# VH-VL binders against Elongation factor P 2 (efp2), part 3

Target 1, 189 residues: Elongation factor P 2 (efp2), of Mesorhizobium japonicum (q983m5)
Amino acid sequence: MVKVIASSLRKGNVVDKDGKLYVILFAENIHPGKGTPVTQLDMRRIGDGVKVSERYRTTEQVERAYVEEREHTFLYADGEGFHFMNPETYDQVAVSEAVVGDAAPYLQEGMPVQVSQFNGIAISLVLPQRATFEVVETEPTTKGQTASSSYKPAVLSNGVRTAVPPHIAPGTRVVVMTADGSYVERAKD
Short names: E, the ipSAE of ESMFold2; O, the ipSAE of OpenDDE; V2, 0.75 times the mean of E and O plus 0.25 times the DockQ between their complexes.

## First folded at step 1 (VH-VL)

Design e8 (framework fv_ebrasodebart; at its last look DockQ between E and O 0.02; V2 from the best seeds 0.00; counts 0 for: pae E 17.2 > 2, placed apart)
Fold by OpenDDE, look of step 2:
Structure e8 (fold): chain C 189 residues (1-189), chain A 123 residues (1-123), chain B 108 residues (1-108)
Amino acid sequence: as target 1 above (189 residues)
Amino acid sequence: QIQLVQSGAEVKKPGASVKVSCKASGYTFTNYGISWVRQAPGQGLEWMGWISAYNGNTNYAQKLQGRVTMTTDTSTSTAYMELRSLRSDDTAVYYCARYGDYSEYTYWYFDLWGQGTLVTVSS
Amino acid sequence: QAVLTQPPSVSVSPGQTASITCSGDKLGDKYAYWYQQKPGQSPVLVMYQDTKRPSGIPERFSASNSGNTATLTISGTQAMDEADYYCQAWDSRTDYVVFGGGTKLTVL
């Protein structure tokens, strides 16, 4: 455990609050037009997954714990959660939906994922920045449209809604950012 | 001195209205909101609503909708609570209480209370 | 509307530990707050955000919140601790504040 200023905290960090450990889900430094600069933290309590929000002065000291990061491979999801395997030891870990969060739609079997653990408990994930999915729905192209034209709405095979270039058609595999589902490029496979 | 000072006791007839004031001092009025809580004789605390001194937003308890109006005057650092169509079961001590209301976040605990205002409704 | 349930009364002898519970649907997922009220006085905040103690509140006061129950604990209870205690929460969906029914703590 070490004391750090609140403004230095980032998503994925673990902090001690009132004798309990929390993982930071969201951190933002706010400089309001009035009042004192503050750091907004959205956190999840380790163990039971309770979400809390706290606001600190940016210079306020907070107890931080360090976590271990290990590469795992995503296997499958079921009623018990999302299952990952350590490719070196073949040990498996179940990660709750609360920890996976918005990353769930982007998980694919065999995908390498960085799992952050504190005392053996998975507290956060880092997915590859990019992932490939098939476009299953999109608007028809019109004559004369080029790649520089406005993007059109589309739905990926994982159910994520995105926008794609006009020349992209259903059945096409595309690379998207796993953070927000934004289009990157046509898959090269 | 940080404090909330409320107006004096009121005696009203059924059907009348009452307006209670709550003057704040010792702190930045617009950094906080005011909540009103009442307590009938021998009963528990009942939340009535809150008002932001910063932006004037209000939220009233469902049972009081249409009968209660909360306002603030930033120039005098005073909050007001008006309750209309009074009835006997409105007899209570009425408290104003401060809660943190900062730019993009509120703290929903009451760390400062007025001394209370007794409102008696009787025929 | 959310409801917070407290026992009507709790009795303890001086020096003993008093425990006052507050139950509500998924209360453990919310912050709980506690107030002390003595006869003829305004309520006083004694615990906020589940476990935090305001300045001026004795260390013998503590609190926890898990599951459906928040608990106020007073260790080494003193005669001066005799009062009504109220739990409170905030509902983010309605922006309503909710108080428990209150608990009369008697120090025998």
Scores: ipSAE 0.018, ipTM 0.559, lowest interface PAE 7.5, mean pLDDT 91
Fold by ESMFold2, look of step 2:
Structure e8 (fold): chain C 189 residues (1-189), chain A 123 residues (1-123), chain B 108 residues (1-108)
Amino acid sequence: as target 1 above (189 residues)
Amino acid sequence: QIQLVQSGAEVKKPGASVKVSCKASGYTFTNYGISWVRQAPGQGLEWMGWISAYNGNTNYAQKLQGRVTMTTDTSTSTAYMELRSLRSDDTAVYYCARYGDYSEYTYWYFDLWGQGTLVTVSS
Amino acid sequence: QAVLTQPPSVSVSPGQTASITCSGDKLGDKYAYWYQQKPGQSPVLVMYQDTKRPSGIPERFSASNSGNTATLTISGTQAMDEADYYCQAWDSRTDYVVFGGGTKLTVL
């Protein structure tokens, strides 16, 4: 355990608060023009899974645990969870649906992910920032539309709904952000 | 063979200290906590405190604060409980028990117990 | 929570159902655990997290926890079930462990 200031905390960090351990789910530093800077933390208590939301002064000291982070390769999902392989040892680890969360539709076979572990069990994942999917549904292009027109609804091959520029047609491969499915660019391949 | 093996019985005089060892084998020691529980003759179970083998954090029963120290040696997978300033009413069987698989996050039960160590305090 | 109260003894005939209670303030808001201890032996876990049974514990063992009371139930009680039984709670606010006083189950 090491004391750190609250503003240094990130998703996946584990902290000790009042003798209980929490994993950080979300962290935001807020710097109001007239008020004291604060850090907003959403976290899950490891002992019983209870979610809490707390606000700290950015300079408040918090005890943080070391969390092991290792690259793994996504294999497959089944009723027992999401299965990854350590590419150096070939050991497999199952990651619960709760830990994968909203990242699930972006996982692709063979995808490298960073797995954060506490005592050998996965507590969070970090996917590559971008991934490529095919657009399977969207409005057809209309003659005279430009790339700068309003974005239109689209459905990706993984089922995620997003918005794309009007020149994107069904069948186009697009690069999206794995955090929220937002369109980045047409795939180069 | 998953087990906790404790040190042998001890006889002490009032005012002395006792240190009981609890050696773990067959599982990853640092994934669990160790609680110490004692049982006076003919009496029920009394929780003394716990120590996390992962980070060394402790929590001691209020009535024993100041008299008890719990430690671990991860290189030998061994937990220790030292009770100081012994009194005759400290005569008991002292158990170590494994609690909480930290990799499971939410389970807080004693699924593995040592065989017990009789400590007798008398003049 | 600091106190769990159990009856000091319960007697049952072989084949009948035994019930052992454990009372504590708002005990149903936390997990309850149960241990069996035979003379000269260390305790053995028989129920955890209110209603769950470890591998190797017979199905005749069951438990419940609601309100202020947890109950260990042994159906079809056998002579080998004669033992002391302890309830236990873990107070997640303080991380203290509390045991009940124990109940001697006699099978006559």
Scores: ipSAE 0.000, ipTM 0.440, lowest interface PAE 17.2, mean pLDDT 84
Fold by ESMFold2-Fast, scan of step 1:
Structure e8 (fold): chain C 189 residues (1-189), chain A 123 residues (1-123), chain B 108 residues (1-108)
Amino acid sequence: as target 1 above (189 residues)
Amino acid sequence: QIQLVQSGAEVKKPGASVKVSCKASGYTFTNYGISWVRQAPGQGLEWMGWISAYNGNTNYAQKLQGRVTMTTDTSTSTAYMELRSLRSDDTAVYYCARYGDYSEYTYWYFDLWGQGTLVTVSS
Amino acid sequence: QAVLTQPPSVSVSPGQTASITCSGDKLGDKYAYWYQQKPGQSPVLVMYQDTKRPSGIPERFSASNSGNTATLTISGTQAMDEADYYCQAWDSRTDYVVFGGGTKLTVL
C-alpha cells in the first residue's frame, strides 16, 4: 500500500478504509465558495459489495493499493462466474458476476480483456473499447414525410438496446462502444 | 482451535521434488489465503509465494518461478507446496502461514503459522 | 536484492527500551509488519499495518513507519523478548511479500 492525497483518487483505485478494502466507483473534487475543498468518493467494499459514500479533505492521506492489469481472453460463463485465460501462461481466472457487471452482455469467446487483481481477487475488468454485434430489431425508416437524420431504437444480438442511424436495417452488423452500447459505425464486411 | 498443521520432515536428493502439505482447521478455509515462507539454517525468512483459497489464484517469488507450484484442496482444507529440481541450497524449514481475511477484507500479513517442515537436500 | 534492511543485532539491558529499525525506499508510504521468532519456533505476528498490535501482544510493543524507516519499539524490555525480529512489507506493484534480513535482540 501507498499513501496518496484524496484528490488523486479515481474510479478503479483500491483504497483501505478502517482496515477494509474498497474499489472507487466515482470520485469528484469539490471546491465550495466558502468551504474546505473536499473529495467525494463513492466506493464498493471488496467481497460483500457494500456501497458507501465518503467525503475527505482533498489533502487528506488515504492508503491506496496498486493493481496490475494483465491481458486475458474470455472463455465461457457458468454458475460460478466468467472464466478467462492468460494467453501466455494458460492460467485461468474466474471473475464474479458482480465484478463483470454491465460488461457481461459484451463478452465474446476469445475476446481480449484486461483483468485487474488485488491479492488474488479480481476487482475490475476492462473490455476492448469497441465490439461488433448484429442488429436484430429496429424500426423501419419512415422518410415519406421529411428527411430524418435522428437515431432510432435498435436491439443488438447480445440483447443490448442502442440507437442507430435511420439507414441501419435489421441484419446489419454494427460497431458499438462497450462502455455504454452507443453506436459508432457500420461494421466493414 | 484455529491451527495450521504441516506434513513431516523430508530428506531428498538433488534433482528430486518435494510436496509439503498444510492442513487448516478452526476457520473458514476459503476466506483466507496461504503463503509459503522458508528459512535456511541460520538464515532469515524468505517468501516463496501465495495462493488464494478463495479462488485458487497464485503469485510466486520470481526466484522460484518455474520450480514451485501451490495448490489447495478445499474439500480437506489443505494447501500444498511442491518444489521441483531440488538443490542443496533448498535445504530449509518450510512454513505455511495464513494470509489475509477476505470476509473482513484485510491482507498482507501472516497472523497464523504452521509448525514448519524441515526439508533436507543432500547427497 | 531484498529492499528492506535491518541491523543484524541490537542489545539492551532488562527494563530499557529497545528500538529495531527497518529501512526501505519510501517504506513510510507502505504498510510495515513485524514478526518475533524464538529459536526452534514459528514466527509470531507482533505488529501489523505500521502501528497496530494483535490481541495478546503486550502494550510495551509499539511501532512507527515514516519516510524510509519503520521502527519497532519495545519498552521495559524483558528477558522473554530476546528473539529474532523481522520486518515485512508488501510490494504494491507485484503483490510480492518482502522480509527484512532480521535483527537478533539480546537482553543482557
Scores: ipSAE 0.005, ipTM 0.505, lowest interface PAE 12.6, mean pLDDT 84
ESMFold2 (binder alone), look of step 2: mean pLDDT 90; pTM 0.932

Design e9 (framework fv_ebrasodebart)
Fold by ESMFold2-Fast, scan of step 1:
Structure e9 (fold): chain C 189 residues (1-189), chain A 123 residues (1-123), chain B 108 residues (1-108)
Amino acid sequence: as target 1 above (189 residues)
Amino acid sequence: QIQLVQSGAEVKKPGASVKVSCKASGYTFTNYGISWVRQAPGQGLEWMGWISAYNGNTNYAQKLQGRVTMTTDTSTSTAYMELRSLRSDDTAVYYCARDSPGYSYGEIWFDPWGQGTLVTVSS
Amino acid sequence: QAVLTQPPSVSVSPGQTASITCSGDKLGDKYAYWYQQKPGQSPVLVMYQDTKRPSGIPERFSASNSGNTATLTISGTQAMDEADYYCQAWDSRTDYVVFGGGTKLTVL
């Protein structure tokens, strides 16, 4: 373990708090006007999956544990969780639903992911920044009458709700950010 | 009514340790931090450190690091400050004070203050 | 260590305006706080976040903070205002609280 300042912490880092280990799910540095900057951390306890939110001064020192990161490919999901395989060693790892979290709808068979493990336990994964899905529901495009930059609601083939430009019709494939499902662009192929 | 009530005066020999208590009432103890500030006779205010009653995080003044420990007991709404390896120049009135709300960790000011605890270090 | 510099003493006649300064490098980029301490008593917060007054503090107390200098101003100064005044700020480099050296305000 090594001490690091709170503001250096990122999603996927593991920290020790009161003898218990937590994986960072979200980190944000906030500077409130003239005030002292703070770091907001959303964390999940490794042992039992309890989520907590904590606020630190950006310069506070936090104990950080080293984690092992390896590329895997997504295989399938079942009642026991999400299954990934190291493409070089053929070792499989099961990742719990709590660890995968909001990333679950974006997983596609064969997708490369970075899996972080601590003492043999999968604690976080990082998907590719973008993924492509078909728009299955959205308002029909109205031509020639409205010049609008406003986005409209849409539902993707993976069930995620997002907002798309007014020219996107049902059946169009779109590229979205895996972090939040936000629209990036129309898929080119 | 928000109050911080400290333990009584202490007389210690050089090399000894002292532990001062600060009992809070009238507010949700775990929503705030507690700072410790000392004042030597005829001198100004010197910040010693801060503890969060919310998460137990501490931050100690550099010159006291290794000699001071701050703790809280949430069941009794009490904060403690222990200073070890006492020297004659540790003679001072020691104050506890309520820090900014816990959600404002970056903003530090003190309201209210305890009544103070005189610690005299002499041989 | 950051240093906050205050004049050691300020004298004013009753009814006049007292001004107590607190100087520090880029202090105006941080919040300044002010405390009043009477002999044998605990400090009392009189101004927080540069310009804000706690409940119970008379409206004749005001403050500013810009550039390198924070100022506590007491208009229509009364005998009861005689006390030591301390400014306070936070040092982002060290994550330490720093106090000024204190100013003794004498009212006639």
Scores: ipSAE 0.011, ipTM 0.512, lowest interface PAE 8.8, mean pLDDT 85

Design l1 (framework fv_lacutamab)
Fold by ESMFold2-Fast, scan of step 1:
Structure l1 (fold): chain C 189 residues (1-189), chain A 123 residues (1-123), chain B 107 residues (1-107)
Amino acid sequence: as target 1 above (189 residues)
Amino acid sequence: QIQLVQSGSELKKPGASVKVSCKASGYTFTSYAMNWVRQAPGQGLEWIGWINTNTGNPKYAEDFKGRFVFSLDTSVSTAYLQISSLKAEDTAVYFCARDYYDSSGYYRAFDIWGQGTTVTVSS
Amino acid sequence: DIQMTQSPSFLSASVGDRVTITCKASQGISSYLAWYQQKPGQPPKLLIYAASTLQSGVPDRFSGSGSGTDYTLTISSLQAEDVAVYYCQQLNSYPLTFGGGTKVEIK
């Protein structure tokens, strides 16, 4: 444990409050025109998933626990969640749908991911910034639009919709951002 | 003057087939995909699938695979939905809708809708 | 499939009232969300796309907001002509899915 000021806390940190551990889901520093600056924290209790909102003075000290970040590879998903393996130790970890969240459609078997754990419990997951998918469907370019002037809709092999340059045809592999599915470039492979 | 005009209402017996048409005008037919949406009596909207008007390749929602088939006649700017082996639960209004994208190419919506075709399946 | 949950299912308000309809996705949809208005006997009409962009010709009393999983349609001053069922739709991943609808009536 280490003591930190409330204003330093960020999403993904684990804090001790009254002997219970919470992962921070959201943190915001609020500076009113008159009055005491406060840090608003939205947290999930690790043991039972209870969500709590707390306000601290920005300078108030809070106990922060250390979390371990380790690379794992994605294996599969099932009714129990998403399953990953540490490539060095072969230890497996199951990560709930709530923790994986919006990243779920971008997971590919064998993909390296960073898993943050506290006492063996997965609390956050970070995918590579980019992933490659095949374009399975794309719209024809609208008549009257120049090739350089607009993107067109496309559907990726993972089912996610994105926008791609007019010259991208079905069957083309493209690199997208895993945060929002946005097009980056045509894959070089 | 962009329009999607659908064929008239149909009354069919269980086991029959129906083919609904959706004729586009006022734009280049092959530049936009065509979606099909079902609305059962008193119920909400349910997406059936999508057809690429340039390639003719369809994509169906899982519940509609098999009996539902999309086709095109690009020479007359018309999309078709055929339903075979009709069942009472197929009774609904069927809409076609154009898949629009904005000038950035990022965001999509169904901007133009046909007036709907009522299909009633009863014995 | 991505489930779209709308709230409320029904609302009754007076002309001039501010009306708020919410739409919650079962997973993040990156603002690939549209809102439609459907009057009895008519096809749906596009009001808003990209979560917050007003379709051409739609009155500016309609607005959309939200991101991630939580989205809102607001009518700043309800008019008699706004009586309709409103639907949200996610266009982020297949199959495309609609919310259950919100029926708006005048008191």
Scores: ipSAE 0.000, ipTM 0.439, lowest interface PAE 22.8, mean pLDDT 84

Design l10 (framework fv_lacutamab)
Fold by ESMFold2-Fast, scan of step 1:
Structure l10 (fold): chain C 189 residues (1-189), chain A 124 residues (1-124), chain B 107 residues (1-107)
Amino acid sequence: as target 1 above (189 residues)
Amino acid sequence: QIQLVQSGSELKKPGASVKVSCKASGYTFTRYAMNWVRQAPGQGLEWIGWINTYTGEPKYAEDFKGRFVFSLDTSVSTAYLQISSLKAEDTAVYFCARSHIYDSRGWEDAFDIWGQGTTVTVSS
Amino acid sequence: DIQMTQSPSFLSASVGDRVTITCKASQDISNYLAWYQQKPGQPPKLLIYYASTLQSGVPDRFSGSGSGTDYTLTISSLQAEDVAVYYCQQYYSTPWTFGGGTKVEIK
């Protein structure tokens, strides 16, 4: 355990809160100009998967646990979970569906990912920030949806729904953020 | 661009049910709570409740418990408001609006992004 | 529940006038107050949060002040585009509650 200030925490870190260990799923530092700067943390308790959303003063000290973070490559998914291999040691690790969570649709065979392990158990993974998928359909705007919006709904080849600029047609490959599926740009391929 | 897009207007008879959608884009859906606000014709704003998009837990204002139900489909970044056993007094514009998710009050928890509103008319 | 009382409910002023809208909470809300502008057929738009913090993109003729139970929205020089209903909202304690609104029109 090491004491760190809240503003230094990021996705994948493990913190001790009241004797329980949590893995951070998202961290954001907010500096409002007036009032006290805060760090917003979304995290999941390691023991039972309970999700919490906490706010700390940016300077508040938090106990951080050490975890092993190693690069792996995604191999495949099956009924047991998601399987990754350490390319240096050839050691394989299975990661549960609960740990992979919202990242699952973005996984591609051979994708490099950072896997964090605590006491031999995978507790978090970090994908590359961007991934490329084909737009398989463009959703129509329905009655009551505003025409003032410049972005339109789209469905990606991995099943994820996103919003894309009006000029993006079905069949176009697009780059999206793996954190939330948000559109980045048209792929160059 | 951050936006909330709601489903189209509804005309219903008393006793029917309605389900309004609010689709989020341009931000991480589970970092913000989704609020629902009602505005009856010619009247002011009234908070119905919120749903924590990270945990899925809803909270309703006392006057809206029972017939009003919040739900989520996080896979498509969409929140829903369902109203059962519709009454004439449910005639209103229903807005969704986001606020930050925190375990304590935040100075930035005001509603910075709003949907365009969905008009629900209940008449015989 | 925290009651929010706005005054006046209606005001008519000329372009260039200083306009003041007041919002009173039934208990101390420690600056957790927002102001919204709503034009006909549109959703509300956030103008000010935390009593006095101007939302990005909002013209600086809008300002908020106050503390405790008494808060004020000021438009230093009213423009034709400011015709709207203005609402205060406390976000100190749930249920979140809004003031009754103030309709601002040009004479």
Scores: ipSAE 0.000, ipTM 0.453, lowest interface PAE 17.9, mean pLDDT 84

Design l2 (framework fv_lacutamab)
Fold by ESMFold2-Fast, scan of step 1:
Structure l2 (fold): chain C 189 residues (1-189), chain A 122 residues (1-122), chain B 107 residues (1-107)
Amino acid sequence: as target 1 above (189 residues)
Amino acid sequence: QIQLVQSGSELKKPGASVKVSCKASGYTFTSYAMNWVRQAPGQGLEWIGWINTNTGNPKYAEDFKGRFVFSLDTSVSTAYLQISSLKAEDTAVYFCARERWYSSGRYYFDYWGQGTTVTVSS
Amino acid sequence: DIQMTQSPSFLSASVGDRVTITCKASQGISSYLAWYQQKPGQPPKLLIYAASTLQSGVPDRFSGSGSGTDYTLTISSLQAEDVAVYYCQQLNSYPLTFGGGTKVEIK
């Protein structure tokens, strides 16, 4: 364990809170004009998966465990979970559904991911920030342009539901954020 | 054993608000999205929207934007549906349902809460 | 919105009969379709997903088929405990939409 200031924490770090270990899912530094700067953390307890939200002063010290982070490539999913391979050593690691969580629909064979391990157990997974998928269904494209604030529903090739600009037609490849499936732009070809 | 347990029935006047809860157990709450579905008396099922239990970000069907609000208390594995400015047409059974992602990019609702009856009458 | 039309709305048959319920989408839904069973006083229960994949624990007398816009739920040998309302749901585009339901009764 090492002490770090709260504002240095990021997704994938493991911290001790009241004698229990948590993996950080989200971190945000907030600087209110009249108040003390704070770090908002959303984290999941490693032992039982309980999620908590905690607020620290940005300068407050918290205990962080060292976590080994290695690039892996996604291979496949099966009854044991999600399987990844270290492209340099060819070692494989299995990551549970609970750890992969909402990232699961965005995994594509061959995708590079960062796998974090603590005492040999995979505890978090970081995908590339963006991924490209084909829009398999959305309302038909119209000649007239609707207001730019009027997005329409779409289903991506990975099954994720999202919202896209009115001009996006079925069959179009789009770039989305892997964190929430939000539309970024039309893929450039 | 996976269970979704909802709060008890509510009787409200028009203009009041109601908050329905859905407590999950037997699985990692933040690994599965939660959907909400309405069923008016003697009618079929109508999808309201879903919430990402990991991020807290909600998504609503167009007809339910405004008065319907999803929220979470992840420390107790509970999802909430709040309806403000209640109208008689909001009278229905409200269900929560867990969304399971399936390989090949497909989803389905594998577990449902027992339902919460909300009655709005003057 | 994708409209899901179920037929028939009501069905009465004898134990042991083969019964079929159809579901038609107003647009192609690429087999992103689920079937649910709702018994009186209970929440819906998943029977079939991806148009034809039987959910674990569901009796094999239930089966699903179809593609594009036309889908069918079949009960090969109707049992007394199958009295329920059956709903199809498309999960291809939102808002997610359900069929109007088919009430199945035993004579």
Scores: ipSAE 0.000, ipTM 0.435, lowest interface PAE 20.2, mean pLDDT 84

Design l3 (from l1 with heavy chain D99G Y101R S103F S104W G105S Y106G R108Y A109P F110L I112Y; framework fv_lacutamab)
Fold by ESMFold2-Fast, scan of step 1:
Structure l3 (fold): chain C 189 residues (1-189), chain A 123 residues (1-123), chain B 107 residues (1-107)
Amino acid sequence: as target 1 above (189 residues)
Amino acid sequence: QIQLVQSGSELKKPGASVKVSCKASGYTFTSYAMNWVRQAPGQGLEWIGWINTNTGNPKYAEDFKGRFVFSLDTSVSTAYLQISSLKAEDTAVYFCARGYRDFWSGYYPLDYWGQGTTVTVSS
Amino acid sequence: DIQMTQSPSFLSASVGDRVTITCKASQGISSYLAWYQQKPGQPPKLLIYAASTLQSGVPDRFSGSGSGTDYTLTISSLQAEDVAVYYCQQLNSYPLTFGGGTKVEIK
């Protein structure tokens, strides 16, 4: 356990509040034109998943817990959640839908992920920054050279909606950011 | 994987001192506090105190202030309990146990325990 | 400091029986309570924390309940391997204090 100032906290950190552990889902430092800067934290309580929003003075000290981060491989999803295996120990961990959250559509069998655990409970999941999916729906590419460089709507094979360059046709594999589904580049495979 | 291994039994005379060790393995030593708990023959558990393994700051229950001293060697993930000016009433099994404390209030349970060190004080 | 009164101090029951052990705090402890099992010659083992949360690897015949000042450990179907002394501990405030223990034996 180490004390840190509130403004240093980031998504994935685990903090103590009122005798309970919380994982940070979102952190933002707010600097009003007048007055003391504050840190806005959105957190999920470990164990029961209760979500809370708190504001701290940016200089307020908060105790941050050590979180054990270990590489796991995604196996499958079922009614109990998302299942991962530690490739070194072969231990399996089930991660709830609440913990996986918006990352769920990006999970692929065999994908390496970092699973953070505290007291044997999975509290956070970090995917590789990028993942590759096929574009299943997008507007047809118009032939010829136009001045338009505007991105167009597309739907990926995992169901996520994104925007892609005009030259991307249905059936093209693209690399996207797992944080928000944004287009990075056409896949080289 | 997570283990706390304590030093062997000690037989001491009244007035002597004893130093019990507790070596941790399988986790980040400085991320958890180390508790010390005493159990006299045929009696229940009694919390002596704990030490913050990151800062080195100890906290003792009132009855154990003075003669009982916690210390650390973080380079080898080991905590120590030293008892000076031993008395017959110090005869007990001494356990180390992993725990931690939140920032505001409340404590987490003692989830891993050493095997115990028997200290016998006899004339 | 908070006093933990545990009852009964001793109980004898048969395999398959439902066993209950009670722990009463001298003031409210907001469910910050743990239960430990100690077998002869062994260190205590954590069974339950936060009054009702079962520690990983502990059989589900063990359960905890309660709030405020009154807490209970229940063994729904006593097994021969459950012969031990059971201790409650309050984790609400310094100093941490244990109950006096309950020795569980099989008839």
Scores: ipSAE 0.000, ipTM 0.424, lowest interface PAE 20.7, mean pLDDT 84

